# VHH binders against Peroxidase 8 (PER8), part 2

Target 1, 290 residues: Peroxidase 8 (PER8), of Arabidopsis thaliana (Mouse-ear cress) (q9lnl0)
Amino acid sequence: QLRHGFYEGTCPPAESIVGRVVFNHWDRNRTVTAALLRMQFHDCVVKGCDASLLIDPTTERPSEKSVGRNAGVRGFEIIDEAKKELELVCPKTVSCADIVTIATRDSIALAGGPKFKVRTGRRDGLRSNPSDVKLLGPTVSVATSIKAFKSIGFNVSTMVALIGGGHTVGVAHCSLFQDRIKDPKMDSKLRAKLKKSCRGPNDPSVFMDQNTPFRVDNEIYRQMIQQRAILRIDDNLIRDGSTRSIVSDFAYNNKLFKESFAEAMQKMGEIGVLTGDSGEIRTNCRAFNN

## First folded at step 6 (VHH; from n21b with E99S F105Y)

Design d3
Fold by ESMFold2, look of step 6:
Structure d3 (fold): chain B 290 residues (1-290), chain A 118 residues (1-118)
Amino acid sequence: as target 1 above (290 residues)
Amino acid sequence: QVQLVETGGGLVQPGGSLRLSCAASGFTFSYYDMGWARQVPGKGLEWVSYITSGGDTEYQDSVKGRFTISRDNAKSTVYLQMNSLKPEDTAVYYCARYSDSGYPYDYWGQGTQVTVSS
């Protein structure tokens, strides 16, 4: 049973502790928002928002972190720091799943995105298997993406808000968008710039939102309209009839985007949650309590 | 043995210019996004500028148009050109290597003092 203010009686400072930890990291490293957005999405769409992604692999037991699509997920130290402080004040009370949810919400607001409330009361999962990971790559068709998002309860508008909103911050490495560099329909100035950027050694990175890479705003949708999306999936959103009008609506109405993104993030944070006496409250977010 | 060594700090008049350098060693420099942060007296460490390994740059709003970050992958060096300096820019400036994965974490240099006063 998720509810607002779940910890008001059992750990009154819970949300403020998480907020302070997130702010301290964000203030020095503005990529925190991108990291936490990706962390929450990758956790929630794999058997629900139960912090299964946080489990470290061992030599005997792989985890969701062992899958290549999760190799770039980062920010686990932020969750660890928040959990460490919370265990000192309220032992065995605040779940890692709730920390991820609160941290992501707070990081969005810090980056200029919408401010929204989240319900809490999640418990932590008891399973983290590579075989459970079903994440789409950046070249998937819109039709395939729509089916995948529908399977976890998201309509097309929610999908467009999450894909673009998740890519309004962060970087992509050149290996992920070679097909874009080959696409003559891509904005010619940006395509030429990317060809130069990608000649560097060791799979260089570029911003996915070429204009406001550290702000959660609707600029990514404006980039899509201008044929400047870095990833194929983002470019597909403006090209496909199923999503084109939604992209346009968000590009021309930042308030609509922010409201839609907030609602989408709230829905995502409640996928398949464990509550009551299901799961556990981990003392170390990287390991099951055993 | 990650090492980031900042140089080029000093005392500058308001409106003046200064160029910081950060020599990096102990890691494959071209893999990493780099940047600068600063610690204003009595405050925490705040981000100033970011440069991706592909050469994209971004700045905090208060320094946009005045500061320019660049990198030389062949010399494993990051630069911060600071123009039109203001007293509010007075801080210890730290070079940063930003994490691109769950491991390793962010790394900071030892810092160089920049003082803007008459």
Scores: ipSAE 0.749, ipTM 0.894, lowest interface PAE 1.2, mean pLDDT 91
Fold by OpenDDE, look of step 7:
Structure d3 (fold): chain B 290 residues (1-290), chain A 118 residues (1-118)
Amino acid sequence: as target 1 above (290 residues)
Amino acid sequence: QVQLVETGGGLVQPGGSLRLSCAASGFTFSYYDMGWARQVPGKGLEWVSYITSGGDTEYQDSVKGRFTISRDNAKSTVYLQMNSLKPEDTAVYYCARYSDSGYPYDYWGQGTQVTVSS
């Protein structure tokens, strides 16, 4: 039921409105790309791309936002702004799920990543429960990661593309990679730098990509090869025999990475989507219509 | 422990109506999505309808427009109003709690027999 140009007949300006909003935010804050990537991932891998992550918890009802792993997700104001504009022009037409998908795509392109099309026609979910949130930690093994990704229909290559691609932008809190700082195999200069950075209060953050943290490129894989991965999972990708060659290929071929990442993003954005008469079109992305 | 108890099943003629009830206990009812499933002997379990903790509802295509699911959180009860019943609706109907791992359900009751026959 998803299709390219889903809104051509109902809301022709839908994608342009989202794109404009995203650009305005990105132009002021280059971390927007990382924020939206993380948002989409945390939404899609939890019971599908249905914008369930966007639901605010209430005193009576917790939501996916109530889970600790989602506490750092950002970009909701971007989605809200886009939704607000869309509701003025095309009331009750464009789902929050589609807004997230389009926004993420556009932000990737702005950050120098691949340009790709997305099929639209998603509807918003009717469920947002903390118990559904099963996200992998930063120290997970490659085998465990592969199993998790396979459970949602993704192969190893797609997994590597999504993990690395998602980490080539954005930051990690120091608490997430203390094991790496203690790892003698980690680049000694980087290790020293991180130790200094992490001495600060309130669990400081560092860029996972130390060289091009605002660009969607293959630099994260190069750094993996160089023993400069921040998170354990990223280091494991280059060390594990099942993913080593993929990491290497991406590291030495940015074009290949971009193509693979584009494909992976398209696939991810279609995980467990609701279409047709399923779910709803929210008027407020932070709340169910009922 | 989680317990679900169905009532309201019976024999009805085609075009008739039944109202199923499910009394839930052993968990915070208002936090969970609830649903109804049915099983024909010799066949697999088939989902019929579910209602979210927020009150939103979904239906299998075969029952849309005929069945209505609802819940009363104060009574920890979920209901299934079945109208315009058809012979193909004949089955054991189960009340079920929505699974933490996704579809289908993690708990269900003993079931109640619904028979639609002239």
Scores: ipSAE 0.007, ipTM 0.240, lowest interface PAE 10.1, mean pLDDT 93

## First folded at step 7 (VHH)

Design e1 (from d3 with Y31R)
Fold by OpenDDE, look of step 7:
Structure e1 (fold): chain B 290 residues (1-290), chain A 118 residues (1-118)
Amino acid sequence: as target 1 above (290 residues)
Amino acid sequence: QVQLVETGGGLVQPGGSLRLSCAASGFTFSRYDMGWARQVPGKGLEWVSYITSGGDTEYQDSVKGRFTISRDNAKSTVYLQMNSLKPEDTAVYYCARYSDSGYPYDYWGQGTQVTVSS
């Protein structure tokens, strides 16, 4: 079972090692927070937090990484580095799933987000199939999004916290919001700016949070209210009656957002986890043990 | 018993087209993800494409834009339309079922030979 301080008896330095590795990377690259948030989300919402996303595809068999929606996921080298160090001091002890969870938590805090504890004791999964990957697109309706989140046990408030919280530090390729830059309701200045930015080759990326892209804060929700949402789903959150009040509350109360986001992250990190004798402890996060 | 039977292979010139079919039996076809893999003699198995029970598709980079996977649940059949074939596409093509365990494939067919040559 998951518990606080799971490794206190088996690998006391486990969380500190992960934290140090994350800090070193974050200090050199502030986008690490966005990377790890996306990694954890894309892992957890697909058949649970079992580090299945980390498995590299082979010539014989594709993995979750083979799916287009996962092509932009980053941060694997951070997990690898942490795993490498952990294997030296605590061989076959700390799961990749726990490393992802701890790393994401720590990166959020570094970016000014809420500090929260996580229960550990996760094990790594034995399955990584592209067919399992059912991720929502950027133009999804709020109703569809709510349904998807409910299917994994999350309410509307948690959904809004996770979507906005992830986007407040994230980037989006221009191809993902062409509908928005054609939307006359979008802020005209921002629309013009984005059009210019998107003229570049190779599908450029822009920050979804145009003001504080490296901070985990409630700014993304203020931008939603200001008609400055980049993705359609974010714009839909402020327009839809079922989520409008939540967006407003978060936009005007950063403390509330942080608290809600912390809770949401804790819940997300525990989706469909393997514990006890289930799954395995990988020695290489990119591959099954056999 | 689960059975997968591939058909549609043959000899074709570069730039030509083939359509492979895989007839499945012995299980509820509509509930399973299906795919195609290929193997050159003396080399390892290479995945080519897969299609989910929901109809989502993915492709190996080497075949993107040229191959199309589809399925007909009523016929319990998965297809691979291969266009713009190249000599490097020459291989034995296998139909495969994705297992609930996820790795590796739990069933595949006998294979069908595809030869692309001038």
Scores: ipSAE 0.027, ipTM 0.369, lowest interface PAE 4.3, mean pLDDT 93
Fold by ESMFold2, look of step 7:
Structure e1 (fold): chain B 290 residues (1-290), chain A 118 residues (1-118)
Amino acid sequence: as target 1 above (290 residues)
Amino acid sequence: QVQLVETGGGLVQPGGSLRLSCAASGFTFSRYDMGWARQVPGKGLEWVSYITSGGDTEYQDSVKGRFTISRDNAKSTVYLQMNSLKPEDTAVYYCARYSDSGYPYDYWGQGTQVTVSS
């Protein structure tokens, strides 16, 4: 069973080791928060938070990394570094799934987001199948998104917190928002800027949060209200009647957003977890134990 | 094969200006987000500025309004214009190519020293 402080008796420095590794990476590269948010989301919504996403494919065994929607997931080296240090201090004790959870929590706080507790005690999954990967694209309707989030236990408010909170940091490549550039309802100044940005070769990138791209805050919701959302799904949240009031609430109350996002992240981190005798404690997060 | 070579550092008085250049080679420059970090002696690298391949920029709070990052894809070069320099800006400045799906690890240059003192 998950509990706060699961490692206090078996690996007292576990959370501090992860925190230091994350801080060192974040201090030099502020995109770490976006990377870890995406990593945890992609791991948790695919058969639970069991670190199945971390498994490298081999010639004989594809993995979740083999699927195109996971091609942009980064930050595995941060998890590896934390695991390496933890294995020296507490061999075969701290799961990769817990490292991802703790690392993501810490990276959010570093980026100015909420500070929140997570329960630990996750164990690592024993499978990583490409066929399990079912992730939504950036142009889905709000109704389709609500249905998908409901299927993993999330209500509409939690969905809006996760979508916006997941996009308050990070970049999008031009191929993902061509429909926005064509939309005359988009803020005309930003639309013109994006047209210029996207003329370059090699599928250029822009910030999803045009004002505070490295901070986890409610600014993405303020951008949505101003018709400045980069992705269609984000623009849909302010346009659709089922989500509009939630977007407005978050845009005008940063504390409410941060509390809602913290709760949403706590819930997401507990989807389908393995505990007790289930799963394993990997010694190398990229590979199943033999 | 990837190379990042920083130039333009030196000794400057408080309030002065410097322009750093980073010549990049060995990769498709226009595909990558780029940036600058700096190292104060005895500390790790801290982020200074970021520029996306689409031209969006962001800065650490302590340099915002004083520093300007830019890129020239035709010359495969990143620049950092540093104005109103303070003694606290004294550091080794490193050019960065940030990771993406094609190259999962960040790459850093060898650095150029900036010293701000009277």
Scores: ipSAE 0.808, ipTM 0.915, lowest interface PAE 0.8, mean pLDDT 92
Fold by ESMFold2, look of step 12:
Structure e1 (fold): chain B 290 residues (1-290), chain A 118 residues (1-118)
Amino acid sequence: as target 1 above (290 residues)
Amino acid sequence: QVQLVETGGGLVQPGGSLRLSCAASGFTFSRYDMGWARQVPGKGLEWVSYITSGGDTEYQDSVKGRFTISRDNAKSTVYLQMNSLKPEDTAVYYCARYSDSGYPYDYWGQGTQVTVSS
């Protein structure tokens, strides 16, 4: 049973410790917000927010990390550092799943996004199976995306908030948007710039939000309206009749976007959680307890 | 054997300019996003500028319009052109390599001192 302030009596400094660790990493490396957003999403949509994504593979047992769609997930060191400090002050108390949730919430606020409360009390999962990973690529149709998000309990508005809000920071590599470069309806100046950016070897990267790449704000929706979205899925949101008006609403009302994104992140952080006596409190976020 | 070596620091008057260079070795330079951070005396490291491997750039608000980051993948070098320098820009400037996958997620050079005074 999740509640606000779950650790108030058992580990009073829990949220402040996580916040300080996240701040220290974010202040010098602004890509932390993008990393933690992706980490939480990839954890939560694969059998719930139980930190199963954090489990390292072994020679005899692969994990969710072994799947290609998770190859770009990073920031595990931030979770480890927070866990190490928490184990010193409150041994065997704060779950890795709660650390991911708190860290992501705090990183959003640092990047200028909404400040919102999260409930805590998650426990850590006991399985990390590669076969459970079902993540969508960047070229899926809106209809396919709506079906996938609905299967985990999200309506269309929540989906649009998560997709755009998750892409208002971070980078994409050229291999992921070659179809955009070929699209004659993409903003012609940006398309020309991207052709140049993508000429180099080693699959170069560009910002997904070409204007405010380190801020969590509604600018990605303004970019979508201007035909400047980098990924096909983002461009599809403005082109498809089922999502077009939501994109417009967010683009013209930053407060509405921030409130919607906060609510969406709160909902995502509660997918399929383990509470009470379910799961465990890992001592090392990378490995199951023995 | 990742190595980042910053050069080009020094003492300048307010309003002056400096060009910092960061020579990179020990890794495939063109694969990585790069950037600059600085350590103001008595404070921690703060981000200054970022350049993706594809050439997109972004800056801390306090330096936008005054600083320009660039890279030359053929020379494995990152640059920071600093114009209209102010006393508040006084810091040790560090070159950074950033990763968008796996570990480690950042690596730092040894730094070069920039002093803006008199």
Scores: ipSAE 0.805, ipTM 0.913, lowest interface PAE 0.8, mean pLDDT 92
Fold by OpenDDE, look of step 13:
Structure e1 (fold): chain B 290 residues (1-290), chain A 118 residues (1-118)
Amino acid sequence: as target 1 above (290 residues)
Amino acid sequence: QVQLVETGGGLVQPGGSLRLSCAASGFTFSRYDMGWARQVPGKGLEWVSYITSGGDTEYQDSVKGRFTISRDNAKSTVYLQMNSLKPEDTAVYYCARYSDSGYPYDYWGQGTQVTVSS
């Protein structure tokens, strides 16, 4: 089972090693937080937090990475680096799933987000199948989103925390919010800006959080209230009666958001985890041992 | 192959200005977010500024209001206008490409020396 301090007896430096690696990358690249958040989310919501997303596709075997929705996931090099160091110190001890969990946590804190503990003891999965990947798109309705999150045991508040919290950092490509650019309800100034940004070729990217794109804070919710949400789902959260009050609460109470986000992240990180004799400890996060 | 070449560094007095340029090649420049990092002697590489492919910008707190990042997609070039330079800004400045995927990884240039001294 998962527990705090799982590696205290087997690999005492496990979390510190991961933390150092994450810091080094974050210090030179502040997008790391968004990358790792997305990575963990895309891994966990697809058949559990088992690092199945990390498996590289081969000619013979496609993987979850083969799915278009996962094409933009980043941060694998961070996980690899951490794994490499861990394997030197504690061979075949720390799972890739735990590395992802720890790394994501640490990156959130570095970005000004909440500090929270995570239980460890995850094992790596033995399956990575593209057919398992069922991710919500950016234009999804709140009702559909609620249903999806409930299916994995999350309530509405947790959903709002994860969606907004995940979008308070990082970028969105223009292709993801064409409907918003055409939305007369969007802030006119922002709409004009986005039209200009998206005029360029090769699907330009913009910050989802237009004010603090590298900080994990409640700014994204304030922007939702201001009709400055980039993605449709974010706009829907403030417009829908079932989520409006939650968005408002987060927008006006960063402490509440951080607490809620921390809890949500902890919960998410424990979805469908493998423990004990289940799965494996990969020596290479990008490949199954066999 | 991906290549980033920084230019524009030099020696300036405090309060002076420099304009760094980064010429990019070997990839579709307009597709990628770009940025600058710097390495102060004896310290690690630290993030300075970021610009999305769509033109949104972000800065390290220490350079906000003084530095301006911009890009010219037609020239495949990213710029860093540095005003009101301080001795603390002395560092090797590196241009960086930020990947939208897990692979390939970020790329860095060779760096250009910026020295702010009276």
Scores: ipSAE 0.871, ipTM 0.933, lowest interface PAE 0.5, mean pLDDT 95

